# Ledger of designs, part 22: VHH binders against Putative methyltransferase YMR310C

Target 1, 317 residues: Putative methyltransferase YMR310C, of Saccharomyces cerevisiae (q04867)
Amino acid sequence: MSSTRKFKKVEKPLSQTRHYSLCIPTTLVSDCRNLSQITHKVYQVAKFASLFNVSEVVILEDNSQVDATKKKISTAKLILALLQYFVTPPYLRNTVFNEKFRPYLTAASKLPRLSTLPFTRYQKQDHGRYREGLTIKMQKPTLARKKIGKVFKQTKYINIGKSKALALQSQLVPINARVTIDTITRKIVSPQEAYGDFTGLDSQYGYYTRIASSFTDLFMKGPLKEGYTQSVYVPLTTRDTSIPELSSLPTAETNPHILLVFSTWDTLARAFKLDQDQFVDCQGPQEFFDAQLPCPVSNSDVADAIPMTLTTLSTVF
Key: E = the ipSAE of ESMFold2; O = the ipSAE of OpenDDE; V2 = 0.75 times the mean of E and O plus 0.25 times the DockQ between their complexes.

## First folded at step 10 (VHH; framework vhh_sonelokimab_d1)

Design u6 (from r1 with L104I S107T; at its last look DockQ between E and O 0.81; V2 from the best seeds 0.75)
Fold by ESMFold2, look of step 10:
Structure u6 (fold): chain B 317 residues (1-317), chain A 122 residues (1-122)
Amino acid sequence: as target 1 above (317 residues)
Amino acid sequence: DVQLVESGGGLVQPGGSLRLSCAASGFTFSNYAVGWFRQAPGKEREFIGAISGSGKSIYYAVSEKGRFTISRDNSKNTLYLQMNSLRPEDTAVYYCAAQKRGSIKPTGYDYWGQGTLVTVSS
């Protein structure tokens, strides 16, 4: 009879690959008439971002549209919540998402899990050795915590979706953080150690998500220490921008991080205008792009453009 | 082969001005976007601004707009940073950098100088 406590750690191979970040505009849902349509559109983005192991999805705000759904939440925050929902294990969803989001997540809860996420896609199970968790407050608070001034921000307890919380061996960590756990050693480990090289940005469990409120926020406010090595415009309509056509990509061995911006020009121009006081004689958003791809159809949707573009990049270089 | 050499750093009093230069060699200077960065002791390197290869487009970090002016002279293969109204918090090593692809985005710089120290103190 076997015991999980005696199961030895299996080393996972790491691969070297190009990292992609996708920039999507809030206008990707402009043709949606209800929450269900919005949810399905965002699901397609999440699905292909996960399939191609995309490191980051950046939501570029374009507030030029009327909110046809009469919702209290901004379109950017709704897309953000949906993208985060799709990379959250089902057993953590009730604790991660505030009750305010419940009406906005009803359609999402009915969609299939993304099988290509690192914590779902794990090809060979190590008898449940590695698991995603959420750090939580102590199971039974005591008066000792009240003596610290009624603020308790650290814990050793992790919600791993089982009847009892897992206690860490030797660490205290901040409350309400997503973590990857080695359940045998009861230690926090990196997603790369647990699931291999199919982890997202900064060794995360899936794509990282953020909102860019302006054009320069897209380039300046990201979480990347070194930033993007290249920026590539992916037009949704045909327009001559004078941006050079993409001819090559850096080799995977240089570990490049390529920003792919899926947008119409009008969206970029509006975002660019919000920061125009940072520019002198700048001729437009085109000055921030190293290359562009052709638009293969007269008018494409972001949800369709993403898999077409990523397939092209995978097969060309 | 490619070289970027900063000069013009030194000690300056608060409220003063200083002009930094960056001499470029080993590549066709006018084809590259170039920019200025700085790193204060114990801090991460931060972007100041960038100018396109033609000189037609200039982008500045928000905190430095108005006090600092970036220019280039392609006939002399030289990038300049004019700094006015200097403050003690401007004390840092200043770096010039160039990127092959020619965009003025604040990241993806391929070539870096060794830096020049600017000290702003009384």
Scores: ipSAE 0.647, ipTM 0.870, lowest interface PAE 1.2, mean pLDDT 81
Fold by OpenDDE, look of step 10:
Structure u6 (fold): chain B 317 residues (1-317), chain A 122 residues (1-122)
Amino acid sequence: as target 1 above (317 residues)
Amino acid sequence: DVQLVESGGGLVQPGGSLRLSCAASGFTFSNYAVGWFRQAPGKEREFIGAISGSGKSIYYAVSEKGRFTISRDNSKNTLYLQMNSLRPEDTAVYYCAAQKRGSIKPTGYDYWGQGTLVTVSS
């Protein structure tokens, strides 16, 4: 009598009624001397972001640090690539990241995989039924190459880390899209459906990443149509600058999307100043924040500030 | 009950001007940041700008800066949008919104009006 152990669908409580976006400035890596150090710092951010099911990591570009050095890649792009790398399944990394990024990802490849990612949690239980994939261009048969006319923007083929691409059943999707695939039904599914946990805003690979090229971009280009319900400043204490007190604490709202901005005030002030043409008599960045949290760490290390802040918020709400 | 009511919309010729009003009731208007949004047919809602509760600080979306002016009269519980040099692309339903947190960020608004239609056409 083979006791079919009913795999209790661990109904992971849809626990996270809150979505967090983390904003980190490029100054995060300003003290780094080499790519390895940069990689390690960004890895810490990725680690905690994934651990706390952060929906988004936003990189605020500090244009004041435009190192005149002809760097092949901007600091923001490097950080972005690394963040993306850490949440990309290994079997897709070569497909997702083109050759130009390879030199920058060497140190990253040596770091442990993030075990807190949705697609890593349930792989053993579902026997590989659900896989992360990248949609790829339809390989036109060789003979029809000449009529390069209509670049199909949609495809049914998905790279799932196998030699052969998986063809979707009765579905076309945009090319170069990250998707979660049911390999049995050959349908795209939500991460929630696949893995039973909700990791942010429909993010297939953990968290979304983007670069905010300006202070205002930070607020204008969020992933959610509705945007951020709250913006919270989390100061990274540099020695001498009196941070204006923000008068309010984060309030409990129904399904809030909270943007946490980890930065020095000077960094924000600089970014704010660059966008001054959009402002009339604005006093400073504080006018864009709904609340301020206390400095979580005496040392301005974003990597330490993130888990402390997120832990604190988890206890308050 | 919190209410925001937009008015002043209508048909205007290209190059023309229009002033929208948003009348607020049911809350302490001066404690809220308020802003303007618009939504064109088949497009997403766009942020135009926001003004602080005191009326001192104003933030404009880059695309609208220079043509549009946001102001408020707290004594009348009214938000205004002066639109100049209107273009066909400005055709949209215009919404006012209020944010209780007081920030002038483009998101996180708590209350919305029903909107007023602005049509720019020759």
Scores: ipSAE 0.849, ipTM 0.954, lowest interface PAE 0.4, mean pLDDT 87
ESMFold2 (binder alone), look of step 10: mean pLDDT 84; pTM 0.851
ESMFold2, look of step 11: ipSAE 0.629; ipTM 0.864
ESMFold2 (binder alone), look of step 11: mean pLDDT 83; pTM 0.845
OpenDDE, look of step 11: ipSAE 0.842; ipTM 0.951

## First folded at step 11 (VHH; framework vhh_sonelokimab_d1)

Design v1 (from u1 with L104I; at its last look DockQ between E and O 0.79; V2 from the best seeds 0.56)
Fold by OpenDDE, look of step 11:
Structure v1 (fold): chain B 317 residues (1-317), chain A 122 residues (1-122)
Amino acid sequence: as target 1 above (317 residues)
Amino acid sequence: DVQLVESGGGLVQPGGSLRLSCAASGFTFSNYAVGWFRQAPGKEREFIGAISGSGKSIYYAVSEKGRFTISRDNSKNTLYLQMNSLRPEDTAVYYCAAQKRGSIKPMGYDYWGQGTLVTVSS
């Protein structure tokens, strides 16, 4: 009589009342002299983003810094890769990151794992019921090289860091997709179902990551269908921007998603100017912000500004 | 009660023009930025553009070669969308929205209309 141990679903707590997206510029690493320093700074960002349950990290690309140096990888892509690396389960890293990124991830591999990630928080409680995976292509058995048939864009197989791939019971999903899996039911589930509201908006990595290639791209491609609820400028330098100071945040009842943009004004002004053809009689970037916070520290590093800002928002508002 | 009511939608031939209107009531219209969105079947809602409360600043998400023009008349509490050179790809439900902050950003809108259907077909 095989006692089918009915694994009872653990109720996940609702702890988040607000969702935050962080926008960080590529200037984050402008003062870095080597890959190790870059890695360390980005790690700090990842650490605090994870700690505060940030939903999204947006990298604003500063196109003015066209590093004439034929770098094999753009600064934005490097930052993105590192951010993703730190929130990727170790058992998936080799699968998620192709060989071209390996040289850039060496320093990252030596840093401590983030313990605050959603998929690590409940692992003990759920006994591994929920697991992060990457969808993979089924290797056709080597038999007959028949005809280049229809490249299947979908799969039921998921790498979950085990010797054998997990096969989904009744679902096909795109290949090379990051998914959260219920290993008992063999179904893909939302991160929220698996880990509670710690992941914010269905974030599989703890936080979503994207590159904003333009000023407008920053605001248009948010994770919410309806966009961000509020945009807040967090200055890295003291300047008059004519943006009103933040006086209040939306209440928890509205489930607000707040975009925090960490930048110098000059960086935003440049980015805005590059998109000027999309605007009629706009005065500047200030028209895209609801409020601003005071500069936390004169000439603040983004890595330092993030925890200060998030702490302030959690305690004052 | 806050209301936004879109009108002017309908069937139009490719290359044709259409003017949409959004009538606002229940709030001080001039204090709100207002914008247009559209949602095609099976697609996500797309931001078209927004105009500030004063009407001085306008932002367009898609530089569609000047095909779309947003304007407002605060005396009539009305937002307009002039659409020219319409294409089948422009087929969608068009929504007007209002934002309390008065900015032209493409996010954080507080009020929404029910939408008006625009069909571009030969």
Scores: ipSAE 0.397, ipTM 0.735, lowest interface PAE 1.2, mean pLDDT 85
Fold by ESMFold2, look of step 11:
Structure v1 (fold): chain B 317 residues (1-317), chain A 122 residues (1-122)
Amino acid sequence: as target 1 above (317 residues)
Amino acid sequence: DVQLVESGGGLVQPGGSLRLSCAASGFTFSNYAVGWFRQAPGKEREFIGAISGSGKSIYYAVSEKGRFTISRDNSKNTLYLQMNSLRPEDTAVYYCAAQKRGSIKPMGYDYWGQGTLVTVSS
């Protein structure tokens, strides 16, 4: 009979910080010639988003560019899958990403793990009380659920990358959700309880990802209940807009959530036009931004602009 | 010191119309984007639409296009919502809101009214 290893729960004071969401356009990979180059570009985004503990990465679709890579998956869905892959614990990757994704993830599997993510540091040693998991469908429905004909949308079973799924003691939760588990009590816990600091929109370590198919999707369909506190345009090309220069950010004590939009103006204008039926006499995308940052060099690459911008915001503001 | 006060709510029959007003004070009204939200019992608050400080730019949530009209009168510091062809699902508390930075984005509103109840029922 085995003895259960036990740990004392870590406790930390609540952090006060500015939360950032990054919006990146699909055109960030328009200069890529193959899937390996796309993967390396997206890896750089994932690396710096993780390094700066970014809460969300939003992919803004811009379908104006010719897809030189001749792939069957859309560019937005490829970027989404890659961003998700880099923040998925290795032991969950085969469950999260099925066989049809394997050709698109080959180069990603060869890149270094993001060491800033705590769940990538524990896998060989497996000494932690807390573990990331994926909620999975119950193997056999109960008789009551069969009688009512309902689709099973909740479960007590969690895939934690072991031979057997972990069963929650007293909780039913939606299927197909990333969760942090206290393996001793068999309860879902917040990342704060497990690891200390808050991060990510799903209360898990790593950023949340989504696709915005249009300009208003960027602002309307975010997962945040309260939305973004401030929207900031980060130009990739020099252009005269009417958006005011950023003068201040809310203090960290208010835990604000700031949307940073890394894009050329032309990409924003195309996305804005797709939603034009929702506007009356709107002059353009500038009406949706509270501030902008300068574009110090024309044609800045998104992968370079992200760490420069986040460093500036953390040290200058 | 900043105040937003909604009025014009009440009971109305399906197919009817109602005009809501929001009186603003304590800030330079014309410098702020203002908008309307609603919250039905047991539901999340939802965005209806917003209008720029000048009144020239208006953004509507897709679900409300064509039935609701947002306007403002900067000389009276008042925001309006004209609601037509009302349905029982429009029953909610309606809120006006303002944002300091003047953008018409559907979130990040700094000032909120207390709300006015609209009930659509026979």
Scores: ipSAE 0.558, ipTM 0.829, lowest interface PAE 1.8, mean pLDDT 80
ESMFold2 (binder alone), look of step 11: mean pLDDT 84; pTM 0.850

Design v2 (from u1 with Y59F; at its last look DockQ between E and O 0.94; V2 from the best seeds 0.81)
Fold by OpenDDE, look of step 11:
Structure v2 (fold): chain B 317 residues (1-317), chain A 122 residues (1-122)
Amino acid sequence: as target 1 above (317 residues)
Amino acid sequence: DVQLVESGGGLVQPGGSLRLSCAASGFTFSNYAVGWFRQAPGKEREFIGAISGSGKSIFYAVSEKGRFTISRDNSKNTLYLQMNSLRPEDTAVYYCAAQKRGSLKPMGYDYWGQGTLVTVSS
């Protein structure tokens, strides 16, 4: 009589009343001389994003720095890959990152794992009930004839870091999708269900990542259905921007999602100018921000500005 | 009570033009950025454009620039959307929205209208 230990679902506490998205420009790594330095800076961003339960990290691409150098990978893509790497469970890293990224992840592999990630925090409490996975293509049984078979775009198999893939119960999902799995029910669940509100708005692996290729993309291509409730400029240099100072944040009752844009004004101005065809008589990027915060430190690095800003926001508002 | 009421929707032939209006009441209209959205059947709501409180600055979604023109009359508390060269793909419920913070960001709007249906069909 195999006592199917009914693992009781542990209710996850709701502790977050605000959601944050961080926008960081590619200029974050402009002063870096090598891949190791880049890796370390991005690691700091990842660390603090995870620590403060950031929902999203957006990389604003500065197209003006077209490094004519035949770099095999764009700066934005490199930053993206590194950010994703640091929040990817080790057992999925080889599956998530293809071979082309491996040379860029060498330094990253030597850095300590982030212990503040939601799936790490609750692993002990849930006894491994919830696990991060990557959906994988069904291995065609070897014997079936080469019929130009319909490339199945969907699968029920998930790599969960075990010798055998987990098969979903009564569900097909897109291939190469990051998912949170209830290993008992064999169903995909939301990160919120698995780990509580620590993951933000349905964020996989701690936070979402994306590249904003333009100034307007920052606002238009966000993953959130409702978008950002508030856009806040966080200056990295002291400048008069005519943006109102942040005096208050929306109350917890409104469940605000705040976009924090860390940048020099010049970087934003350049990005804004590139999208000028979408604007009629707009004066500048200031018209897209609801508020600004004071410059945390003169000539501050984004990596330093993030924890300072998030700490301030947590204590003042 | 804050109210936004869209009007001017209806049936129009492909290539035709239509002007939508949004009448605002219950708040200081000139202090708000206001914008237009639309939602087609089975699709997500999409941003069309926004105009600043003063009416001087306008932001358009890339897909709508050139065919659609946004304007406002603060003396009448009214937002307008002029739509030209209409296509079947423009069939949607059109919404006006107001943002208290006054920015031109295409999200985070505080007040919404009920919408007006525009049908482009031959």
Scores: ipSAE 0.843, ipTM 0.952, lowest interface PAE 0.4, mean pLDDT 87
Fold by ESMFold2, look of step 11:
Structure v2 (fold): chain B 317 residues (1-317), chain A 122 residues (1-122)
Amino acid sequence: as target 1 above (317 residues)
Amino acid sequence: DVQLVESGGGLVQPGGSLRLSCAASGFTFSNYAVGWFRQAPGKEREFIGAISGSGKSIFYAVSEKGRFTISRDNSKNTLYLQMNSLRPEDTAVYYCAAQKRGSLKPMGYDYWGQGTLVTVSS
């Protein structure tokens, strides 16, 4: 780590002081009539999540709506795949997304790359010192034949989108993990070292994605060991919820991670009922939010509410 | 000063019961949601459950359903955990914690006790 290196700094409105997770409902695409419309809606989410250096996007399942598209995968899985596609380097996309996904990703491949993600910009791949890679399994272990029958969960080999995998120098890492590589030293580095960007999930650049199948899954199955320091409801329609209005955010020195939940109340209520056996006399989802912060316009679509809310948080709070 | 002090831990045989207490001072107890956590040797701290400031609303982690009961007495500034049908896997240090913001979310707690050890063995 004492060697000379080059990097490009990219500064984003929210990423240096507070870290955010966005929760979006599957109903964000309820007004979409085809896969192209779904793709464009999810692209807007990915665009602004990337612009504001959001750490995580959580998809809250709401299966109450009729699926107008004829597709084999659930709406939640489609949104997940699209969100992951937009933060996957172009040179890894054929590896990450197998042939079964190709029909669902056609419209996504035609959309502009997200220029705020250094590995998705139009650059010549061969001149970059730092590359994103995917750890891969080598199927035929040599020299370690005494461990016959043991499943290999670690590897030194990284797919960096070239004809041969890159071998790490004296490191073993879990398979199927996204990593940032210094191709000169053949070591894993942080996104901050490689690109000058700051994020709360230091293991990869871009947002982490997951599906929450119920209301408590949203809070309990996040990637952060210490969880969310504050939970904020962002209503999409006018409704009296008894949740206090947001008056302040945690200070930057506490390294806060704030969950922003963009949803109608009815979606939250349906998800909440799935976990009723974990509750005693709880009145509803309102008891899990520290604050609320509505968008300034009525009936805001999730795709519109995200940049409005993130701008408010970066400029007012 | 804000203080949370757990008590009631000790050695108990499998199948036994134990009641933990957490005495709170230095803040208005009824304005805070409070909860129980535990940490077994060599493992990460895990959430057991939380109870609202009023004491009416309770949220439990799924794995503790039916064996553990959370309650509070705001007149005594005390949080309780009743543990029944104890198993060796319940051996851990048990912590109480409080949230300034008062929600039932399972993380983001501001104040913590020092913990009380519960050992379940024959």
Scores: ipSAE 0.696, ipTM 0.886, lowest interface PAE 0.9, mean pLDDT 80
ESMFold2 (binder alone), look of step 11: mean pLDDT 85; pTM 0.861

Design v3 (from u6 with Y59F; at its last look DockQ between E and O 0.77; V2 from the best seeds 0.78)
Fold by ESMFold2, look of step 11:
Structure v3 (fold): chain B 317 residues (1-317), chain A 122 residues (1-122)
Amino acid sequence: as target 1 above (317 residues)
Amino acid sequence: DVQLVESGGGLVQPGGSLRLSCAASGFTFSNYAVGWFRQAPGKEREFIGAISGSGKSIFYAVSEKGRFTISRDNSKNTLYLQMNSLRPEDTAVYYCAAQKRGSIKPTGYDYWGQGTLVTVSS
């Protein structure tokens, strides 16, 4: 770095000791009266997921609750868009989130940027080497041939928030993908290579987000090839579920990936019933959890339970 | 030492049936959930289904319900996969696996067999 240091104290994500995925239900926002309250609740999730370097946030659909906000977009898709917004660099937001989303993102644009993200920490000083980008449709290089009906699904062009798209030196990659770019070598790099102890999944920084439409989708449709090594229920109310109490977690040497499910039992039971054709004589959701944690406080809110739980796991286990 | 050994693989005609076995040793079999996976060349490993330690509860992947049946015999420390109406797309190496925590989730298996090849051809 030069003699002029950037920000002297910037909040960093904690070093990975284990990989965590958070499952949050759409009922997370059932007590919210308006879009601003929804946005603030989701911001709290994004903030602590980023601070604790969470790898994935999974939204479990539960359509049993009333939607007092009278919005056109589903609650799951709104939460997804907000979670993605908070980890999207400002210079890509108009590309990633079209004009149709603007009414839903007004409150989010006014909230503090997450200081743990590398593009937030260095935003005032343009170092230029590593940037987050979005792969875009092929520019017009040599279109002298006319191929009817053929559309390229791959591209060498990356939107990095500059007036001109960056062309990759020797790669073609799928369109509409978030990537980390070494602008000097013009190559896609891993977030680890670009930012050190900050991680993402494959080619992007920040938690991955998805919607699980049913209980089995939660476990089966994630981006992780090996999936979750452990599944842990984090109850929001006290209840006897017969799930064993968590006694230990695997060491970092085994590279564990732990799914933490923050939910009421009723939400899980509803999601479980949607998958009945996949079960023979299963007794309920409890059969899919390796362990549970104690309820942090009576009648916990998901947004509060997340930092309490992650702190406990990082300091006690 | 924990061991899982698959057997029963081989060549089968389309529309045929095949029963795979997985012999377990070195642990208390009835305490573990066990499951079947497969991997075709060039493809990701695919979950087929899992059965609880007691044998009462079974979870199947959506595309396999109705054609494949998972069972276990705890007195023989053996897991079974009955495959019916086989298709060329079922050609893969089939693996059994066990979870020491006992849940039937489709991931996080601690012990794996070496696999048995099933080929559905002609």
Scores: ipSAE 0.742, ipTM 0.909, lowest interface PAE 0.8, mean pLDDT 81
Fold by OpenDDE, look of step 19:
Structure v3 (fold): chain B 317 residues (1-317), chain A 122 residues (1-122)
Amino acid sequence: as target 1 above (317 residues)
Amino acid sequence: DVQLVESGGGLVQPGGSLRLSCAASGFTFSNYAVGWFRQAPGKEREFIGAISGSGKSIFYAVSEKGRFTISRDNSKNTLYLQMNSLRPEDTAVYYCAAQKRGSIKPTGYDYWGQGTLVTVSS
């Protein structure tokens, strides 16, 4: 009588009352000379984002730096890929990232795994009950017939880093989707169910990543249904004398979603100018911000600014 | 009590125009950025545009630029939405909203009206 030790589901705490989105410009890596340096900087961002349970990292693309050099990959896409890579379980990396990205991820592969990721935090407690997976195409039974098989857009099979794909019990899901799986029930569960309040956004393990191709995209295309309750400018330099005065601290709200934009004012001003067609008599980017935080460190790198800012905010709220 | 009350909705033919009003009460209207939103049946609420407390700065969603004009009269505590060249796709409940932070960003609004229905149909 094989005592199927019914591993009791461990309820995870939901204590997070604030959600942070970090906006980082592509200028983050403007001083980098090589891919390794870029990777390292982005890793720092990823590290702190995961540590502070950031919900989202938004990459603001600076279109002014159209480096005429036919780079195979845009800086924004590179940063995005790296950020995603660091929150992707190792056993899924080869499946999630196609071969085209492999050359860009070499340095990243050498960096330590983020220990603060939700699926890492509870791994011991849950004895591997919850796993991150990628949905995969149904293996066509080898029967030879050339029938132009209806490309099934849905699957029940999930790569969970095992030799055998896990088959879902009662649901079909889109192919190539990242999912959190209860391996015991063989059902997809929310990251929140699996990992509690350390999931960032409900649909993502770790932080969600996106590219804002314009200044307005930063505000318009967020993943949050209700959007950002507050937008806060976090300067990276003290030298910018032309920054309009904004309130120094965000207001305390119930369950706020705060967008923190780490940038120089010039970068934002340029991005803003590109979207001028959407504005009538707007004075500048300041009209989109609810508050400004002080520059955490003179000429601070985004990687340094993030933990300082988030720590500061944790004391205020 | 803070109130936003939309009016001016109704049935209009394609190509027609309509002006919506939003009457605000219960707060200092001029200190708030205010905006227009709409929600079509079965769709998510979408941002149309926002105007600063002073009425000087306006931000429009790309999709609505040129057809819609947002204005406000602080002396009357009223927000307006002029809609021109209306299309069936513009059929929605239109909402006015106010945010106390004063920014004209498309999110973070504190107060909402009940909405007014605009139906564009031949």
Scores: ipSAE 0.854, ipTM 0.955, lowest interface PAE 0.4, mean pLDDT 88
ESMFold2 (binder alone), look of step 11: mean pLDDT 84; pTM 0.849
OpenDDE, look of step 11: ipSAE 0.845; ipTM 0.952
ESMFold2, look of step 19: ipSAE 0.719; ipTM 0.899
ESMFold2 (binder alone), look of step 19: mean pLDDT 84; pTM 0.850

